# Designs tried in a protein design chat: VH-VL binders against q8ssq3r676to911. Part 46

Target 1, 236 residues: q8ssq3r676to911
Amino acid sequence: SPQDIAKQLTLIEFKLFQSVKMKELYHKSWTISKSKFENSPNIMSLITMSNKIANWVATEVVTTPHPKKRVEVLKRFISVAEHCKKINNFNTLMEVISGLSNSAVSRLKETWKSLPTRYVNSFNSLQNFLKTDENWKSYRQTLKTKETPCLPYLGLFLQDINFIEDGNSNLSSENDWVNFKKMNLLTSVFTEIQYFQRHPYFSFSTHQNIQTYFEKDIVILPEKELYAFSKFIESP
Key: E = the ipSAE of ESMFold2; O = the ipSAE of OpenDDE; V2 = 0.75 times the mean of E and O plus 0.25 times the DockQ between their complexes.

## First folded at step 24 (VH-VL; framework fv_acasunlimab)

Design aa6 (at its last look DockQ between E and O 0.85; V2 from the best seeds 0.00; counts 0 for: pae O 4.8 > 2)
Fold by ESMFold2, look of step 24:
Structure aa6 (fold): chain C 236 residues (1-236), chain A 124 residues (1-124), chain B 108 residues (1-108)
Amino acid sequence: as target 1 above (236 residues)
Amino acid sequence: EVQLLEPGGGLVQPGGSLRLSCEASGFTFSRYAMSWVRQAPGKGLEWVSYISWSGSHKYYADSVRGRFTISRDSSKNTLFLQMSSLRAEDTAVYYCAKEGYQRLYSDYYYMDVWGQGTLVTVSS
Amino acid sequence: SYVLTQPPSVSVAPGQTARITCGGNNIGSEYVHWYQQKPGQAPVLVVYDDSDRPSGLPERFSGSNSGNTATLTISRVEAGDEADYYCQVWDSYSNHVVFGGGTKLTVL
């Protein structure tokens, strides 16, 4: 079911999120080319999982050749996204929305046309919640309520840290006020991350068959193969 | 079919301003980072600016920082470069370019599709 | 600022192998991308992530990257390979895209 998939992905991704140590975020170490895997291993595990799930969503759509079944795949993922939002898993929500927004999926005009209005409205509502307008205003307002358990979108924390590091470079020792402001801003982001890390989804239980599927059985296609399948199932 | 179209460059006097547009089609524009790259006549490629898929990260070459502003409008599938305080050394063909991966997290910053470019000439 | 150094030109006979180098301090720690540009045309990606080939590009194009040197290798060179070639990295410390100066490949 969509609800079970959302809960199981939440357990998988929250475990990765909870493993992140703040030292992995020092000096933008997760951005440093090939060394990031050594210096920021848990951040990189979560990033890798995020890209994997987004690709998985796109792959499932474009590898479903029958039009009616493909519409059901869209419905299923929109339902997964709806439930992710309901359980405050905004990280998986972003991954699923990103997968459905992949160019290989979004180009499937006949498939999207066949989607019932309820699901179209839901998808648009979820996209509006995640819109980047006014520096993610809608999403940030929801996070300010500090509801837990919650798995926040990791990318926005990373964005904020990058902005603080890039916009507040340490200067000579005479500029201690700027350095103090920078450290306070970084500490605030780290404290927020740690706040969400300490409230796990205790009420969710693993379903081993679903866990094994995401561990071993998931299919991931390269971008160009995604597009090739997309062109095959809906020609221009 | 992925396309990037840069309508209109122009002739501008030193100190003047010009806004470049890049119209995207054939891909989900809002999910890709974009760059501007320029090439002076008879010279090599020079990166100008980068904008992340969300628009939250904007980076500039030192030669243009403070004078050029990159922006995007996903409702119009359009990338922009606002150029101000133009100098003779800004004379070049300006290309827009699309990052090759559609991912939440940009890692490698390479450009898989390029526009055909538009000429900007800065002279008195 | 990070600098990538390419030879200004490389000449090769048809059927032979061309090697175009891209030098940079510790470039082996970066992912290197390569572009081909023919006169009057936009650049075209020919190698990304050091050694990966875009779909539809001939197997004759390959790349490597270690230490201070990345190399674009074009085997069994054809007249149609005559072009300018640029290497490119992302410099994570400066948040800059950096291009090499370009290499003109001439097929004699």
Scores: ipSAE 0.371, ipTM 0.716, lowest interface PAE 2.9, mean pLDDT 87
Fold by OpenDDE, look of step 24:
Structure aa6 (fold): chain C 236 residues (1-236), chain A 124 residues (1-124), chain B 108 residues (1-108)
Amino acid sequence: as target 1 above (236 residues)
Amino acid sequence: EVQLLEPGGGLVQPGGSLRLSCEASGFTFSRYAMSWVRQAPGKGLEWVSYISWSGSHKYYADSVRGRFTISRDSSKNTLFLQMSSLRAEDTAVYYCAKEGYQRLYSDYYYMDVWGQGTLVTVSS
Amino acid sequence: SYVLTQPPSVSVAPGQTARITCGGNNIGSEYVHWYQQKPGQAPVLVVYDDSDRPSGLPERFSGSNSGNTATLTISRVEAGDEADYYCQVWDSYSNHVVFGGGTKLTVL
């Protein structure tokens, strides 16, 4: 079920999220092309998983040649996204929405037209929730409630850290002393991350078969292949 | 087919302003980082500005910082470059370019598709 | 700022192998990308992530990167390969796209 998918992905990704150490967030370690896996392994694991799931969502849609079945796939993933939001898993929510927004999927105009209005509205609502207007205002307001358990969207934390790093020198402008303002800003972000890490989803049970599916059985296509399949199933 | 169209070049006087646009098609525009790259006549490629997929991150070359502003409109699939306080040395063909990968996270950057370029001439 | 250094020009006879270098401090720790630009045309990606080749590009184009030098290799050079070639990296420290000065490849 869509709910099962959402719950199992939550368990998988929360473990990854919970494994992130604060040392991985220093010096933009996750941004260094050839050392990011060494210096920020847990961040990179979560990033890899996120990109994998987003691609998988797109793959599932474009590799479904039957139009009616393809619509059902859209419904399924929209439902998964709804459940993700409901259980405060915004990381997986972003992944699913990203996958459904892939060019190979978004171009399927006839498929989307066949989608019932309720699902279209749901999808649009979820996109609106994740909109970047006013610096992710809607999402940030939700996150400020500190409701737990919660899996925040890691990308926004990384963005905030990057902004702090880019906007502040490590040393004071007045002297060569440590920039305490910068440190306080970073500490604030780290404290927030650690808060969410301390509250796992204890009420969710592990379904090994579903987790194994995501680890070993999912098919992921390169973007160019996604588009090729998309064109094949629904001609321009 | 991925396409980038740049219609907005032209002649402008020193100190003047000009807004370039780049219309994207054939891909999910809102999921790709974009850049402007320029090339002065007979010279090499010079990166001008970068904007992330969400629009939250903007970076500029030192030569244009404070004068140029990059932005994007997802509803129109359009990338913009607002240029102000233009100088003679800003004369160049300006290219918009698309990031190579569609990723939820961007940790490095290359450009797989380029527009045809638009000429901007700054002269009195 | 991070600087990439390319030779201004490289000449090669048809059928031979051309090598275009891109120098940078510890460039081996960064992914290098290469673009081809023919006169009056926009740049075209020919190699990315050091050695990956875009779809549609012939196998004659390859790339390598180690130490302080990245290299674009064009085997069995053809007249049509005559162009300017640019290396490029993403500088994570400054958050800048950095291009080399470009190399003009002449096919003799």
Scores: ipSAE 0.031, ipTM 0.641, lowest interface PAE 4.8, mean pLDDT 92
ESMFold2 (binder alone), look of step 24: mean pLDDT 90; pTM 0.941

## First folded at step 26 (VH-VL; framework fv_acasunlimab)

Design bb1 (at its last look DockQ between E and O 0.63; V2 from the best seeds 0.00; counts 0 for: pae E 2.7 > 2)
Fold by ESMFold2, look of step 26:
Structure bb1 (fold): chain C 236 residues (1-236), chain A 124 residues (1-124), chain B 108 residues (1-108)
Amino acid sequence: as target 1 above (236 residues)
Amino acid sequence: EVQLLEPGGGLVQPGGSLRLSCEASGFTFSRYAMSWVRQAPGKGLEWVSYISWSGSYKYYADSVRGRFTISRDSSKNTLFLQMSSLRAEDTAVYYCAKEGYQRLYSDYYYMDVWGQGTLVTVSS
Amino acid sequence: SYVLTQPPSVSVAPGQTARITCGGNNIGSEYVHWYQQKPGQAPVLVVYDDSDRPSGLPERFSGSNSGNTATLTISRVEAGDEADYYCQVWDSYSNHVVFGGGTKLTVL
């Protein structure tokens, strides 16, 4: 079920999120190609999982050749995304929406035209929630309520840290007051991450067959194969 | 088919300003990072600027930092480069280019589709 | 700043194999991309992520990357392969895209 998938992905990804240590975020270390896996291992595990789930969503759509079944796959993932939002799992929500927005999926005009209005409206609403306009205004307003349990979108924490680091690297940073302000801003982001890490989804039960599926059995296609399958199932 | 078109360009005096645009079609523009790359006459490729799919990350070559601003408008499928305080060394063909991978977290930074380029000449 | 070094030219007979090198400090830890540019034209991607080929590009184009050297290999070169070739990486310390100086491939 969509609800079960959303809950199980939440348990998987929250475990990774909870494992993140703030030292992994120092000095943009997760961005540095020769050391990021050594210095930011849990951040890199989350990033890898996020790219994997987004690709998995796109793969499931383009490898479903029958049009009616393919529309059902879209409906299933939109339902997963709906439930992710309901349980405050914004990280998996972003992954699913990103997978459905992949060029290999978005180009399937006949499949999208066959989607019932209820799902079109839901997909549009979820995209509006995650729109980047005005510095992610809708998403940030929701996150400010501090409702828990919650799995925030990791990318915005990383964006905020990058902005603080890059903004201060453009200053003559020999000024102790500028360095003090930078550290206060970084500490505020770190404190927010830790706040959400402290409130696990204790009410969710593990379903081992679903967990095993995500560990062992999901199918991921390389980007060039995604597009090739997409062109095969709906020609230009 | 993925296409990038750079209308604009032209002749501008030193210290002047010019805005380049790049109109995109055939892909989900809002999900791809974009770059500007320039090539001075008889010289090699020089990267100018990068913008992430969300617009959250903007990077600039040192030679243009503080003078050029990259931006994007997903409602118009258009990439922009606002150029100011132009110098003779900025004379080049300017290409827009699309990142080849769509990922939540970009880490490859390559360009799979390029525009045909537009000439910017900075001269009296 | 990070520097990529390419030979200025390489000459090869038709049907033979051309190898174009791209040198950089620890370039084997980076993802290397290669572009072909014919005179008066925009660059075209020919290899990405060290060794992957864009769809539609013949298997004659291949790449490798280890240590301090990445290599673009063009097997069974044709006259149509005559062009300038550029390597490119991302330098995460400077947040810069970096290109090599370019190599002119001449097919005799």
Scores: ipSAE 0.399, ipTM 0.735, lowest interface PAE 2.7, mean pLDDT 88
Fold by OpenDDE, look of step 26:
Structure bb1 (fold): chain C 236 residues (1-236), chain A 124 residues (1-124), chain B 108 residues (1-108)
Amino acid sequence: as target 1 above (236 residues)
Amino acid sequence: EVQLLEPGGGLVQPGGSLRLSCEASGFTFSRYAMSWVRQAPGKGLEWVSYISWSGSYKYYADSVRGRFTISRDSSKNTLFLQMSSLRAEDTAVYYCAKEGYQRLYSDYYYMDVWGQGTLVTVSS
Amino acid sequence: SYVLTQPPSVSVAPGQTARITCGGNNIGSEYVHWYQQKPGQAPVLVVYDDSDRPSGLPERFSGSNSGNTATLTISRVEAGDEADYYCQVWDSYSNHVVFGGGTKLTVL
């Protein structure tokens, strides 16, 4: 069920998130092309998982040739996204929405037109929640109100850290002392991450078959092939 | 088919302003970082500006920082470059370019599709 | 600022192999991308992530990157390969796109 998928992905991704060490966030280590896996292994694991799931969502849609069945696939993933938001898993939520927003999926106009209004509204609502306007204002406001367990979208933390790193020198321009302002800003982000790492989803039971599916059985098309499949199932 | 169109080039006097636009089609525009790259006559490629998929990050070459502003409108699938205080050395063909990857995390960058370019001439 | 260095020109006879180098400090730790630009045309991606080829590009185009040098290799060069070639990286330190100076490939 969509709920089962949401819960199991939550368990998988929270474990990855909880494994992230603060040292992995130093010096923008995760942004260095060929050393990021070595210096930020847990961050990269979560990023890899996120990209995989987003691609999987798109893959499932564009590899469903029958139009009616494809609509059901859309319904399923929208439901998964709804459950993710409900259980305060915004990381997986972002992945699912990203997958559904993939160019290969979004171009399927007839498929989307066949989607019942309630699902369309749900999808639009979720997209709106994750909109980047005013620096993710809606999402940030919501996140501030959440208690644990909660799986925040890691990407925004990384973005904030990059912003701090890029916008501030390590040394003060006034006296070449340590830039305490920068350190405080970084510490604030780290503290927030650590807060959400404190409490896992203990109430969720592990379904090994579903987790094994995501680990070993998941089928993902290369990004470049997604569009080709999309064009095949629904002509321009 | 992915396509980038740049209609906004032209002749402008030194000190003047010009706004370039790049109309994108054939892909989910809001999910890709975009860049402007220029090429002076007979010269090599020079990166001008970068904007992330979310628009949260904007980067500029030193040569244009403070004078050029990159922006995007997702509702119109359009990339913009506002140029001000134009100089003769800004004369170039300006290309818009699309990031190669659609991903949640963008930690490095290449351009898989380019527009045909638009000529900007700064001359008195 | 990070700097990429290319030879200004490379000449090769038809059917031979052309190698265009791109030098940079520890460039092997970065992913290098290559663009082809024919006269009067926009650049076209020919190699990305050191050695990957875009769809539609012939296998004659290949790339490698190690140490301080990235190399674009064009085997069995054809007259149509005559163009300018640019290497490019993303400088994570400055968050800048950096291009090499370009190499003019002449097919003799």
Scores: ipSAE 0.047, ipTM 0.682, lowest interface PAE 1.9, mean pLDDT 92
ESMFold2 (binder alone), look of step 26: mean pLDDT 91; pTM 0.947

Design bb2 (at its last look DockQ between E and O 0.77; V2 from the best seeds 0.00; counts 0 for: pae E 2.7 > 2, grease 19.2 > 18.9)
Fold by ESMFold2, look of step 26:
Structure bb2 (fold): chain C 236 residues (1-236), chain A 124 residues (1-124), chain B 108 residues (1-108)
Amino acid sequence: as target 1 above (236 residues)
Amino acid sequence: EVQLLEPGGGLVQPGGSLRLSCEASGFTFSRYAMSWVRQAPGKGLEWVSYISWSGSYKYYADSVRGRFTISRDSSKNTLFLQMSSLRAEDTAVYYCAKEGYQRLYSDYYYFDYWGQGTLVTVSS
Amino acid sequence: SYVLTQPPSVSVAPGQTARITCGGNNIGSEYVHWYQQKPGQAPVLVVYDDSDRPSGLPERFSGSNSGNTATLTISRVEAGDEADYYCQVWDSYSNHVVFGGGTKLTVL
């Protein structure tokens, strides 16, 4: 079910999120080309999983050739995204929305046209929640409530750390004052990450069959193959 | 088919301003990072600016930082470069370029499609 | 501030192998991308991520990257391969895209 998929992905991704050590965030080490896998291994594991799930969503849509079944796949993923938001898993929510927004999926105009209005409205509402307007205003307002358990969107933490590292060297002519302000801002982000790491989803139970599916049986396609399948199932 | 069209070039005096635009089609514009790359006559490629898919990350070459501003409008599938305080060394063909993957976390910074470029001439 | 160094030109006979180098301090820790540019045309991606080819590119184009040198290799060179070739990386410390100076490949 959509609810079960959302809960199991939450357990998988929260385990990765919980494994992240703050030292992996030092000096933007996750951004440094080939060394990032050695210096920021748990961040890279979470990033790799996020890209994989987004691709998986797109792959499942474009590899479903029958139009009516393909609409049911869209409905299922929108339902997964709805449940992710309800259980405060904003990281998996972003992954699913990103997958549905893939060029190979968004171009399927006849498939999207057949989607019932309530799912269209739900998809639009979820996109609006995650839009970047006013520095992610809607998302950040929700995160301010500090409701737990919660799996926050990792990308925004990484964005904030990047801005602090790149932008604060020019706030003062005194190097010690700039360093103090930078460290206070970084500590605030690290403290927020650790706050959410401390509140796991204890009430969710693992379902081995679903866990094994995501571990072993998930199918992803390279970007070029995604688009080729998309053109096959809905020609221009 | 991916297409990138760059109107907006022209002749400008030193110290002047010009805005370049790049209209995109054939892909989900809002999911790809974009760049401007320039090439002075008879010279090599020089990167100018980069903007992430969300618009949250904007990067500039040292030679243009403080003078050029990159932006995007996803509702119009359009990339912009606002140029000000133009100098003779800014004379070049300006290309817009599309990042190659639309991953949730982009990490490779290479460009798989390029526009045909537009000439900006700043008088000597 | 990161610099990529390419030879200004390379000449090769048809049917032979051309090797175009791109030098940089510890460039083997970066992903290197290569572009071909013919006169009056926009650049075209020919290799990305050190060694991967875009779809539709001949297997004759290949790349390698280790230590301080990345290399674009063009096997069985044809007259149509005559062009300028640029290497490119991302420098994560400066947040810059960096291009090499370019190499003109001449087919004799």
Scores: ipSAE 0.390, ipTM 0.738, lowest interface PAE 2.7, mean pLDDT 88
Fold by OpenDDE, look of step 26:
Structure bb2 (fold): chain C 236 residues (1-236), chain A 124 residues (1-124), chain B 108 residues (1-108)
Amino acid sequence: as target 1 above (236 residues)
Amino acid sequence: EVQLLEPGGGLVQPGGSLRLSCEASGFTFSRYAMSWVRQAPGKGLEWVSYISWSGSYKYYADSVRGRFTISRDSSKNTLFLQMSSLRAEDTAVYYCAKEGYQRLYSDYYYFDYWGQGTLVTVSS
Amino acid sequence: SYVLTQPPSVSVAPGQTARITCGGNNIGSEYVHWYQQKPGQAPVLVVYDDSDRPSGLPERFSGSNSGNTATLTISRVEAGDEADYYCQVWDSYSNHVVFGGGTKLTVL
């Protein structure tokens, strides 16, 4: 069921999130092209999983040739996304929405037109929640109100850290002292991450078959192939 | 098919302003970072400006910082470059370029598609 | 600022192998991308992430990157390969896109 998928992905991704060490966030180490996997292994693991799931969502849609069945696939993933939001898993939510927003999926105009209004509205609402307007204002406001367990979208933390790093010198412009303002900004982000790492989803039971499926059995297509499949199942 | 159209070039006097646009189609515009790259006559490629998929990050070459502003409108699938205080050395063909990766977690950039470019001539 | 250095020109006979180098300090730690530009045309991606090839590009185009030098290799060069070639990296330190000076490949 969509709920089962959401819960199991939550368990998988929270474990990855909880494994992230603060040292992995130092010196923008996760951004260094050929050393990021070594210096920020847990961050990269979560990123890899996120990309995999997003691509999997798109793959499932474009590899469903029958139009009616494809609509059901859309419904399923929208339901997964809804459940993710309900359980305060915004990381997986972002992945699912990203997958459904993939160029190969979004171009399927006839498929989307066949989607019932309630699902269209749900999808649009979720997209709106994750909109980047005013620097993710809606999402940030919501996140501030959440207690644990909660799995925030890691990407925004990384973005904030990059912004702080890029916008502030390590040394004060007035002297050669440490820039404490920058350090405070970084510490605030780290503290927030650590807050969400404190409590896992204890109420969720592990479904081993579903987790094994995501770890070993899922099929994902490269973007180029996704688009090709998309064009095949629904011609321009 | 990915398409990038740049209609906004032209002749402008030194000190003048010009706004370039790049209309994108054939891909989910809001999921990709975009850049402007220019090429002076008979010269090599020079990166001008970068904007992230969310628009949150904007970067500029030193040669244009403070004078040029990059922006995007996702509702219109359009990239913009507002140029001010134009100089003769800004004369170039300006290309919009699409980043190769969808931008959830890409930290290095290449450009898989380029527009045909638009000529900007700064001359008295 | 990070600087990429290319030879201004390389000449090769048809059917031979052309090698265009791109030098940079510890460039091997960065992913290098390559673009082909023919006269009067926009650049076209020919190699990305050191050695990956875009769909539709012939296998004659390949790339490598190690130490302080990245190399674009064009095997069995054809007259149609005559163009300018640019290497490019993302400098994560300065958050700048950096291009090499370009190399003019002449097919003799």
Scores: ipSAE 0.158, ipTM 0.719, lowest interface PAE 1.7, mean pLDDT 92
ESMFold2 (binder alone), look of step 26: mean pLDDT 91; pTM 0.941

